VHH binders against q9p4d8. Designs and how they scored, part 2

Target 1, 280 residues: q9p4d8
Amino acid sequence: MDFMKPETVLDLGNIRDALVRMEDTIIFNFIERSQFYASPSVYKVNQFPIPNFDGSFLDWLLSQHERIHSQVRRYDAPDEVPFFPNVLEKTFLPKINYPSVLASYADEINVNKEILKIYTSEIVPGIAAGSGEQEDNLGSCAMADIECLQSLSRRIHFGRFVAEAKFISEGDKIVDLIKKRDVEGIEALITNAEVEKRILDRLLEKGRAYGTDPTLKFTQHIQSKVKPEVIVKIYKDFVIPLTKKVEVDYLLRRLEDEEDDDATQKSGGYVDRFLSSGLY
Key: E = the ipSAE of ESMFold2; O = the ipSAE of OpenDDE; V2 = 0.75 times the mean of E and O plus 0.25 times the DockQ between their complexes.

## First folded at step 1 (VHH)

Design a4 (framework vhh_7z1x_3; at its last look DockQ between E and O 0.38; V2 from the best seeds 0.00; counts 0 for: pae E 15.3 > 2)
Fold by OpenDDE, look of step 2:
Structure a4 (fold): chain B 280 residues (1-280), chain A 121 residues (1-121)
Amino acid sequence: as target 1 above (280 residues)
Amino acid sequence: QVQLVETGGGLVQPGGSLRLSCTASGFTFSDYYMNWVRQAPGKGLEWLSGISSSGSTISYADSVKGRFTISRDNAKNTLYLQMNSLQPDDTAVYFCATEGYSSGWYEFDYWGQGTQVTVSS
């Protein structure tokens, strides 16, 4: 996705393609994480004597990564949401002026705390090589965790773009729900059970394809590094609900900007749908 | 059971007009964004036009802009496509399709059997 082309960012086809790609990334990252034990010590607060830091080893390492990444403009990108916004540094690179495609408050929509909590308590136990500590690989484990967390965060917060696109395309119906602060109605509007099923089915297939040692295909006991069913469960129980939360939170506030724009005739160019490009 | 039935296709001469209809059943039509798509022989699926649930938002592909008009009647559970100035390259099977959404995912989830449109002199 090219964020310098605002007309393409809210294109539903482009959004879909991005989401599909993110699925692959997440699955691959889970596979990488599956090489290591759960290592609960990585997630325990003050388990290690980290100088001038109060938190877990993962918290520390993730925050340091974000600090470095901020200096190279990672979080200037509209689709990136930091876990530790307070540690971000200014970039020494030339500033990229991305056109604003999301609502003014989009940066305030952040569920990373929930992601982190769920990841350490629910996701890691499901994808890890085993329970218990692996002292020799704590660093590698945490690094793999960071990749997982960042990919999950990106995927879940991408719901903001979807929400914006939906707002534009749906029109009066969604506006009415927002005015009424009907959370259930909004959630219902953004939920399609059949589509959800298809997503989960696709993930199952991908999990089977990516998680299997190709060399083991001929062995009766295809030990997938990560069970495809676990991937599906993670999406069903956590990724999808958190994405919906992001969308609902975004939409509930969406009219705040409209009240301001009625003052500024910004002919908001309706986001060109990917479908307008013709072929899929 | 969700059902979409496309009608109105046929043989027309270049420059002619056709009006396609899509009748929906088995779901709440008025809650869905609807689309027209087509597939020509040997070609992939091409999106043509979309209309929001309320009809407030309409979009067209460049290939049909100015010639085709999408509309809907929610009371009749029907989607329409007025096609004017038809050309031979418009020859295809035309489908109406629902746009589903879940967890930030948009896709076509239902479509009919399609209706054949042939433009030939």
Scores: ipSAE 0.023, ipTM 0.295, lowest interface PAE 4.7, mean pLDDT 85
Fold by ESMFold2, look of step 2:
Structure a4 (fold): chain B 280 residues (1-280), chain A 121 residues (1-121)
Amino acid sequence: as target 1 above (280 residues)
Amino acid sequence: QVQLVETGGGLVQPGGSLRLSCTASGFTFSDYYMNWVRQAPGKGLEWLSGISSSGSTISYADSVKGRFTISRDNAKNTLYLQMNSLQPDDTAVYFCATEGYSSGWYEFDYWGQGTQVTVSS
């Protein structure tokens, strides 16, 4: 995928390859995080006396990560969505002018707050090696959390690219539903139960395969493999529904760009309808 | 029941042309993205081309771009692949596959039995 070449970004083969690689990354990151206990102190606000900061250790570490990465243009890329937009800083590198692939409001479609909440409250307890604290591993634990959060965010928000590709290919069907504000109709159009089952089955198989990777035994927890069923449950209960929310939220606003780019819609759109109707 | 049946394979000389067809039954063909995929002997699967349900969006793998043309006829429930300038490396079993879409995820849902294409002098 080359974000300087829009035709490669909405290419179905490139989209599928990207989604598969994001899935692999998430599974790997869950396995790496499973080496640590739940460690609730990592997520407790003001547990540690971090200067000039009000929040959790994870909040601080992730925000610093994003501040530094923004300076090297990470969040200029169309497929990167920050958890802490307010901490980003301007890059000191030469600007890259990415061609517009997504709708103008794409950066406003951001569910990272929900991802962070679900991650700390549901995902961590499901994948951790056990309950309790590991005071000597706070930094390593939080770094593993960051990898998990960033891979989840990228995968879920990639729904914007898939939604745009679907709009371009199926626009006639979707335009009518958008005009009616038919959220349930849009959800039905983007939902296929057999595909979702196939995704969950593949995750089960991948979870088993990654769990047998001998390089994972170099960590501090011998019995730290994530059960494949847990990975499937996280996808079914959280990743798939949040991705669907991103797609629906993106599609519901998609006609805003058509109206903004069509000066004739305010005045001349009625002329086109008259001409199409055969009244002239 | 869902069926995808590929036809049109065969033996062709290098530089020749061949047209594959994939006839669908047991589902609403016009609602599905369709793909062509191939597997050379002893090799993994290679995605070649995809086409949206309306036919308005088409994509190709770099290996076949400019030589292969995907199309569909929704009234006939048929997917096509026109293959030009065939080379020995194009020898493979060619599969027609549906594509499911849900929650930003693409996956091949139904597969045909495949049709053999052999490019040899």
Scores: ipSAE 0.000, ipTM 0.196, lowest interface PAE 15.3, mean pLDDT 79
Fold by ESMFold2-Fast, scan of step 4:
Structure a4 (fold): chain B 280 residues (1-280), chain A 121 residues (1-121)
Amino acid sequence: as target 1 above (280 residues)
Amino acid sequence: QVQLVETGGGLVQPGGSLRLSCTASGFTFSDYYMNWVRQAPGKGLEWLSGISSSGSTISYADSVKGRFTISRDNAKNTLYLQMNSLQPDDTAVYFCATEGYSSGWYEFDYWGQGTQVTVSS
């Protein structure tokens, strides 16, 4: 996958490889976060006196992290979606003008507020080593949280690329549903119970395998790991539903860049890109 | 329950032709995007061609464009690949596959047993 080459971004094989890599990263980050107690104080608004900031310690640290990373072009990448877009700074590095692969409104599809809420209320209690505070490790806990949040955000919002690829491959079918505003029909097109069962089965196996890797605990000699069943539950209850929401929201608006008169003609233009690449 | 059965492979000389068929059962074939992929000895999977559920969208890999033609008959639950001007490097096991697509996930799914195509003099 090369974001400078649109035809490689929407290649189904490249999409699959990206999804596999992101899934592995999420599992790894959950295992890293599982070293620490839940530490509720990290997520409590105004728990610590941070000058000129109203929010949680995590909110502050994440916003500063994003401010710094924006300066080295992180959020110029099409697959990165910030939690705090208003804190982003101008990059020090020469600008990269990535070709537009997604619809013009793609950057308005942002479920990070929901991700943050679910992460702090549901995911952290499920994966943490214990329910109490670890006052000497609050910064380390919050850094692990940031890695989890950013990998979840990237995976869930990658649904925009999956939806665009599906729109290109099944444009005739999807355009009709969008014109009818058939939300149920769109949801049916992006839902397959057998495929979801296979995803969950694979996650269970990965959770078992990765949780037993001694190299992940070598430096700390920590024996705690995320229960594989908890990883499956998080995907079933949160990752999959939020990815579906991103895809539905993206597809419902997909004709906004086009007048009804030429929507099907435009679909032909995108398809021609795949035909010319020979990789689809 | 779910089955994809590929037939039509065999031994052919360079420049020859073969027509592969893939018969589907156990699922609603007319709802699925279908693909042909191949695996040459000692190599990974190579995607060759895809066709949308309605047949309105068709795509080919550059390596086979102009030589291979994909088609489908939804009434017969059958996918076809017409292969012309075969070359020795077309030697591979050929598979038909559906898209396993759900909620932001994608993979090739419902793999058949494959059919061997050997192109040699």
Scores: ipSAE 0.123, ipTM 0.510, lowest interface PAE 3.9, mean pLDDT 83
ESMFold2-Fast, scan of step 1: ipSAE 0.069; ipTM 0.401
ESMFold2 (binder alone), look of step 2: mean pLDDT 82; pTM 0.829

Design a5 (framework vhh_7z1x_3)
Fold by ESMFold2-Fast, scan of step 1:
Structure a5 (fold): chain B 280 residues (1-280), chain A 122 residues (1-122)
Amino acid sequence: as target 1 above (280 residues)
Amino acid sequence: QVQLVETGGGLVQPGGSLRLSCTASGFTFSDYYMNWVRQAPGKGLEWLSGISSSGSTISYADSVKGRFTISRDNAKNTLYLQMNSLQPDDTAVYFCAKGSRYDYLYGAFDIWGQGTQVTVSS
């Protein structure tokens, strides 16, 4: 998949391959986080007296990381969605102008607040080595949290590309449901139970292989293993549902970029935009 | 022990203005970030605006930017929301809440008052 080539971004096979690769990143990040205790103090607002900041230690550290990463073009990439858009600074590297493959409002589709809440309340307790504090490792713990959060954000918001690809390929039924504001109908249409079962089965096998295989060199450094069943539960209960929410929220607004008469006659109107984008 | 009392709501015509107040007791008001949140009938909670303990950092939701102004008086333990250019969609119960915007995101955000009803209608 090449974000400079729109046709490679909206190819469902390439999207699937990217989602499969993102599973590895998420699992490895969970394994890294699992070596530390839950350390709830990291997530409590005003637990530490941080100058000029009224938030948690994690909120501060994540916002600083996003400020630095924006300066090296992280958020110029179409698949990166910041947790704290207000802290982003101008890049000092030459700007990359990616062709627009998503609707004009795509950057307004952001579920990172839900990701943060679920991560701290559900995911951390499920994967951490223990439930208590680990004073000596708060910084390392928070660094692992940032890697988990950013990879989850990328994976979940990738639903925007999935939604656009489906709108282009299956538009007639989607257009009808959008016009009716039928949230449940859209969710049902974009859901494939067999594909979801295959995803969960693959995650179970990857969790077993990556977290329990003593021949894998990096496992020598893991203090605790994430139960494969916990990885599956996180995807089933949070990653997949939030990805669907992103897709539904994206699709409900999709006709805003089209005139009403075009929407009923040209469910694949973005094909014309793709061709007219100067793609040679 | 913690108590927040919202006042200043009422019926207003579209385009009108209202000023809401929130009086705090049971904690050191000047030490905490404060927020305004609303809930429209049959809808979930929507964060509107936040202000740091000193008043130096202020944030607004996109839906109210340019129309609402948050402020505080630490000597009086009072939080304010000046609402201008009110629209029918602003009809909701308005609550003040202790904690940073990040407290809201992490589910550690507590609402202790009954709220004040704002109704915008012709």
Scores: ipSAE 0.000, ipTM 0.099, lowest interface PAE 21.2, mean pLDDT 82

Design a6 (framework vhh_7z1x_3)
Fold by ESMFold2-Fast, scan of step 1:
Structure a6 (fold): chain B 280 residues (1-280), chain A 120 residues (1-120)
Amino acid sequence: as target 1 above (280 residues)
Amino acid sequence: QVQLVETGGGLVQPGGSLRLSCTASGFTFDDYAMNWVRQAPGKGLEWLSGISWNSGSISYADSVKGRFTISRDNAKNTLYLQMNSLQPDDTAVYFCAKDLGYESSYYDYWGQGTQVTVSS
């Protein structure tokens, strides 16, 4: 996949390969986070006296990371979605103008508030080494949290590329559902229970392989760093549903770009976009 | 229930041609993108080509671009793969796969696939 080449971004094989690769990143980040206790103080608003900031230690640290990384073009990449868009700064590096692959409103599709809430209330308790505070490791814990959150954000919001590819490939079928604002119909169209089962089965196998200490010999025990079943549950309960929400939210607005298209412009209409994608 | 039946495989010499067919049932064929994938002995699944519901968008893996042509006949619920300039490393079981627009690292295929053997 090359974001400078739109046809590679909306290629079904490349999208699938990227999603499969992102599973590895998420699992490895969960394993890294799992070495620390839950440390609820990291997530409590105003728990620590941080100058000129109202929020949690994690909120502050994540916002500072995003501020710095925006200055080196991280959020110029079409697959990166910030948790705190208001803190982003102008890049110091020469600007890269990526071709527009997604709809004009793509950057407004942002479920990071939901991701942050679910991460701190559901995911961390499931993967942490233990409950309670681990005060001597709060910074390391929060750094691991940031890696988890950013990989989850990238994976979930990648649903925008899936939705765009589906919009192009399905033509009139999806357009009819969008015009009717049929949320349940759109969800049904983008849902494949058999595919989702295969994703969960693959995650279970990856969790066992990546999260388990190597089998040594007769006297050793195989210990999972993160229970594979917990990884599967997180995907089933949160990653997959939030990805679907991103896809539905993206698709419901997709005709906004079509309605404004000029008859003389080559990027107008879903047919023109389809042809310009290089996938025909 | 979705069912896909692949046919048209066989033995062919290097440089030869074969045309594969996939007959679909159990869903509205013209509502979905379709794909061809293959699995060589001892290897994983390799995506080869995809085609949108109306044949307006077509893509190919680099390994087959210029040699293979994907097409579909929505009236017959049939997907095709025209394979030209076949080489020994094209030997594999070929599957057609339905895409419902959600992610998958495993292609939706039903049945046994069709065996293609390229040998001298």
Scores: ipSAE 0.000, ipTM 0.156, lowest interface PAE 15.1, mean pLDDT 81

Design a7 (framework vhh_7z1x_3)
Fold by ESMFold2-Fast, scan of step 1:
Order: C-alpha cells, then sequence, then structure tokens
Structure a7 (fold): chain B 280 residues (1-280), chain A 123 residues (1-123)
C-alpha cells in the first residue's frame, strides 16, 4: 500500500494485508500495557494538580503527545486520526501532499472518544496485571496506554478506506441503501461472518504465539502475558463493531460528495453562448 | 448535531437583571470548561467568564466581576449566567462557548459556539 498511489490504497487485498499487520502492533502494545496494574488514578479526572488543565493524567499526556507529533507531520498521514484534533499545531517540516482518496468529510468520522471510553472501562481491566494502583509507574503506564490507543484508533478508522473501496466496487447497491437511510441494510452488506471468524481465529493463534517468551526453555513460569481469549474478546466486542460503525457512518454521508459535484457542474457548466455569439 | 443553544436574552432597564441559559448536546458536557463571551455592536469579542468542568475553578473579566455569576448543572447539560446591575454598555449578543481542549481551563481557545442571544439594556 502506497498512500501516494490512490489505486494501491483502495485495493481490498492491500487493505486486508494492512489490517493483518496492524493486529501485530495491537497485540504487542497490549502485552506492554499488561505489565502494569490497572492504576485507575491515571484515568480519573482531576486526580493530579496539572497546571491549567481540568482532566485526567492520560488525557493531558495524550494531548501533549499529539501536539508534539503534529509538528513533525504525524497527522499529515491519511491513516492517523487524532484523539484531540484541536490541539494539533502546524508542522515545521515540509508538507507531504498525499492524494485525496477519501470523501471530503473523512476527517469528521472520528470515534476516538468511544475508543477512549471502552479502553479505560473495558480493555484496561481485561489486560492489566492487577486491579489496583501502581504509583511508581504511572508515566510508563500512561505511555503504554497512548500506544494502545493510537494503534486501536488507526485500526478502527482504517474502516474509512474499507468503506470507500466497497462503495467503488458495489456502489449501486450501497447508493440505494443510503437513499433509504437503511443503517441495518448497510451493516449487513458490509459484514462477512466467515471473514470475521477467520480474523478471530488468527488473533487467538497470534495471542498464543506472541504472549509467551520462546527462549525461556528452563523456567517454571512459561505463561501467556495476556490471555489470548481476552484479545479475541476485545476484537469481537469492540474493534470489529467500532470498525463497522466507522464504515456505516462514512457510507451514510457518501452521496454528499456526489451532490456537490452535480451542483458545481449545474452552476458553472452552462453559459448561453448562442445569444452572446452575435448570430442575431 | 453537536450544538450549544442559548436562551434568556431580552430587553431590560439599567439596573435590572437577566439569567441566560445554554443547553449543550452532542458531546460530553462535563468533560469541558465552558465560557460566556459577548460582542457589543461594532466591537470585537469580549470574554466574560469561564467555569471548569466540575465548577472547581471560576474566572471573570474585570468588567463583570461582582455583577455576573457563572454556574453549571452537569446533570442537565446546562450553563448559566446570572447578570445583575446591568448597564447600557452590557448591550451585546451573548454567546456560550466550549473550551477547545478536553479538560482545558485555558479560557482562550473555543471550538464550539452557540448562535448567541441578544441582551439590550436601555432606558
Amino acid sequence: as target 1 above (280 residues)
Amino acid sequence: QVQLVETGGGLVQPGGSLRLSCTASGFTFDDYAMNWVRQAPGKGLEWLSGISWNSGSISYADSVKGRFTISRDNAKNTLYLQMNSLQPDDTAVYFCAKDEYYGSGSYDAFDIWGQGTQVTVSS
């Protein structure tokens, strides 16, 4: 996949390969986060006296991280979606002008607030080493959280590319459903239960393979760092459903760009040249 | 669908009082600091007051200190401005505005604004 070549971005095979690769990053980030206790103080609003900030330690650190990374072009990449788009600063590096492959409103499709909520309430309790506080590692814990959140955000919002590719390949059927505002029909059309089962089966195997240290041949403590079944459950309950939500939300608005093109041609496409020709 | 809607403006005599309300929808109201800002005829925007997400921090511009009181009801997703001892120079369109940064108490960058409500103070 080459974001400078739109035809490679909207190739379903390339999209699939990218999604498969993202599984590795998500699993490794979960394994890193799993070394720390849940540490609920990290997520509690106003737990720490942060100057000029009313929010959680994680919210502050994530927003600062995004502010810094925007200055070095992280969010110029079409597959990166910020949690705090309003903190982004202008880059001091030369701009990279990626061809636009998504609809004009693509940047408005952002489920990161939902990701943040499910991450702190459902995912962290499932993968953490324990339920209590770990005061001496709050910064390391929050950095691991940021890596988990950013990889989840990238994976889930990649649904925009999936949706656009499907719109191009099956547009007529999708257009009919959009005109009817048929959310359930769109969801059914984009869903493939056998593909979803294969994703979950592959995650189970990756979780088993990556969660254990194969070099610890002579130890009594050969245990998975994160239970593979927990990784599967997170994908089944949250990653896949949120990806579908992104696809549905994207598709429901897709005709807005078609309508704009039609309006532009009607307003600028006709001039009465017959009268202005001086033929009469 | 994300919006702020102001109500409570109107015509009042000098020395009178008004209470403005601002109802939020489409975002988690209690995650953000909220602000009141006004624009008098022919003037720029003037920030009046800000309140943190939990009402733990409140600030006022010098022009309204002691006369205006900001408050919020997170259960109702509503922001209030109680205006007392109104003067003709308080005549303006009053806007509620959400702080741009999640949990921010900066009171200097706003990303969502209401449509505004007119307050006229005249004899």
Scores: ipSAE 0.000, ipTM 0.107, lowest interface PAE 20.1, mean pLDDT 83

Design a8 (framework vhh_7z1x_3)
Fold by ESMFold2-Fast, scan of step 1:
Structure a8 (fold): chain B 280 residues (1-280), chain A 121 residues (1-121)
Amino acid sequence: as target 1 above (280 residues)
Amino acid sequence: QVQLVETGGGLVQPGGSLRLSCTASGFTFDDYAMNWVRQAPGKGLEWLSGISWNSGSISYADSVKGRFTISRDNAKNTLYLQMNSLQPDDTAVYFCAKDSPLEEYYGMDVWGQGTQVTVSS
């Protein structure tokens, strides 16, 4: 995948490979976070006296990260979606002008508020080493949280590329559903229980393999760092459903751009999907 | 329950032609894009051609462009591949495959058993 080459971005094989690779990043980030207790104080609003900031320690640290990274072009990349878009600063590096592959409103499709809520209320309790506080590890804990949140955000919002590729491939059928505002019909079109089962099975195997110390592979008392079943549950209950929400929300608005495009000419999508070139 | 069945393979001389058919059952055929994929002896899978649900969009791999023609008849739940100017390196098992409009899948989720095409004198 090359964001300077639109045909490689909307290639379903490249999208799949990126999503499979992102699984590894998410699992390793969960393993890093799992070494710390839940530390609820990190997520409690006004727990610490941060100057000129009304929010949690995590909210502050994440917003500062995003402010700094925006200055070095992180959020110029089409696959990066900020948690705090209003804190972003002007980059001091030369601009990279990526060709537009997504609809004009793509940046308005942002479920990071939901991700943050689910992460702190559901995911952290599932992966943390314990439920209490660790006063000496709050900063390290929050850094691990940021890595988890950013990888989840990237993975979930990658659904925008999936949705655009599907729109190109099946434009006429999707257009009919959009005109009817048939949310259930769109969700059914993008859902396959058998494929979801395969994803969950693969995650279970990765969780078992990556969460186990390889130096202990010859002992009978092999320990996993994160319960593989918890990783599967997080994908089943949150990652997959939120990715579908991103796809549905994106598709419902897709006709807003069609006064400037011909949606029916993109119904097959095979040039972008299989050719991986801009040759048409 | 869902099934794809390929027919039309066989032995053919170099320069000859064959028409492969793929009959679908157990799903709504006209809701999905369809593909042809082949596997030569000792080699990996090679995607050859794809056709959208309404035949509005068709694509071919460079190796077969101009020689092969994909088509479909939604009323008969059948996909076709017309193969012309066959060469010995076209010898392979040919698979019909249903497209999948799903995020973590490379285009194809239901495959036929394949039909053998052998090109030799």
Scores: ipSAE 0.000, ipTM 0.139, lowest interface PAE 17.8, mean pLDDT 82

Design a9 (framework vhh_7z1x_3)
Fold by ESMFold2-Fast, scan of step 1:
Structure a9 (fold): chain B 280 residues (1-280), chain A 123 residues (1-123)
Amino acid sequence: as target 1 above (280 residues)
Amino acid sequence: QVQLVETGGGLVQPGGSLRLSCTASGFTFSSYEMNWVRQAPGKGLEWLSGISGSGGSTSYADSVKGRFTISRDNAKNTLYLQMNSLQPDDTAVYFCARETYDYVWGSYEFDYWGQGTQVTVSS
């Protein structure tokens, strides 16, 4: 996938390859976070006297990382979605003019508040080495949290590219459902239970492999740092549902950009759009 | 770039066994689910078996379950199909196929196929 080449961004094989790679990143980040205790003080609002900030230690650290990384162009990338968009600063680097692939409102589709809530209340307790505090490791713990959160955000918001690809291929059916505000109908069109089962089965397999010592071939009980079933549960209960929410929210607004809809529908879909841009 | 080459087909008597191989090149083999599909003369494509990228998960069509075994060697970029208790109705061209997820249809599909290898089961 190359964001400078729009035809590669909405390529279904490239989208799948990106999602599969992001699975690996998420699993490894969970394994790294699992070495620390839950440390609930990290997530408690106003637990520490942070100058000029009203929030948790994690909120502060994540916001500072996003502020710094925005200055080196990280959030100019189409697939990066900030948790704190209001802290972003102007980049020091020359602007990269990425071709627009998504609808004009794409940057307004942001479920990071839900991700943060679920991460701290559901995910951390499920993957942490134990309950309670590790005062000596607060910074390392929070850095592992940031890696988990950013990889989850990227994976879930990648649903915008999935939704655009589906709109291009099935525009006529989706347009009717959008006009009727039929959330259930849109969700049914984007859902495939067999595919979701295969994704969950693959995750279970990866979770077992990544946390296991390969020299313990003769052990009856395979041990991993994170229970593979917990990784599957997180995907089933949170990652997949939030990705669907992103897709539905994106699609419900798709007709707001009337010029893009005219181009895709009147010109025979994204093929004509990319042909007119000289990409095919 | 992507190439899939099947070998191991041939003539076999009913009740016999054959092992098919599919050698992959041009992509990271261990990152993709692989499948075996066959086509008998005058019939459509029939999916037989699939295997996950790591080889830890396998699935089979009811018609071959218990008789065929899919496996892979990621170090050799090779997919295998061990076929036992072969019957005359197993006569077909056998294809290996790389699996990808079609987000448009919400289903897995096959984006690259081998040329196929002929298996004939007759006395």
Scores: ipSAE 0.000, ipTM 0.208, lowest interface PAE 14.0, mean pLDDT 82

Design b1 (framework vhh_vobarilizumab_d1)
Fold by ESMFold2-Fast, scan of step 1:
Structure b1 (fold): chain B 280 residues (1-280), chain A 120 residues (1-120)
Amino acid sequence: as target 1 above (280 residues)
Amino acid sequence: EVQLVESGGGLVQPGGSLRLSCAASGSIFSINAMAWYRQAPGKGRELVAGITSGGSTSYADSVKGRFTISRDNAKNTLYLQMNSLRPEDTAVYYCAADYGDYEGYYFDYWGQGTLVTVSS
């Protein structure tokens, strides 16, 4: 996938490869977070007297990280979605002008508030080493949280590219459902139970493989790990459903940028991909 | 399971016409695009024409203006109208269908082929 080449971004095979690679990042980030206790104080609003800030320690630290990361072009990338868009600053690196492949409102499709809520209420309790406070490690804990949140955000909002690719390839079917505001119909059209089972099976295998570093078994310490079943449950209950929500929300607005006929005509890009992959 | 069955091939003289059909049967869900490929004796397969579920079409340069691809979505049938046929169009013609899902996985289906011979 090359974001400078739109035809590679909306290629369903390239999207699949990207989604598979993002699983590794999410699993490794969960393993890193699992070494620390839950430390609920990190997530409690106004727990600490942070100057000129109203919110949690995590909210503050994440917003500062996003400010810094915006300055090194993180949010110039079309697949990165900030939790705090209002803190972003101008990059001091040379500007990259990526061609637009998503609808004009794509940046408004943002479920990060829901991701943050689920992360703190469901995911952290499932992966943390213990339920109590770990006062010595609050900063390290929050740093691991940021990596988890940003990788989850990227994976879930990647649904925008999936939705655009599906719209281009199946404009005739999707357009009618959009006009009817048929949320259930759109969700049914984009859902494949066999594919979902394959994702969950793959995650179970990766969770087992990545969580069992044998080299640490011969020290006085062993590697912290997340139970593979917990990783599968997080994907089944939250990652996959939120990705579908992103896709549905994106598709419901898709006709705002163009006429119905234009949507169908854009499906020619899908044909060009299929045609270029012919056997000789 | 999806099966693709081609029909309409045969012997035709140069300058003649043929219409190929490809009927898709079985469990048909979310076929995104269909295409015609051909393979001449002793050569590899080449793409002839493609069409999306929405009706957008694409053609190989060698057949533009002579061949027309179309679909009947209600019947899940693909057609290739071949006009002004030339000896170099002689080949086995294959129907292909592409099925995508929300992850971007593809499930490709191919027919068994139908022979088109253009000679006197």
Scores: ipSAE 0.000, ipTM 0.235, lowest interface PAE 13.2, mean pLDDT 81

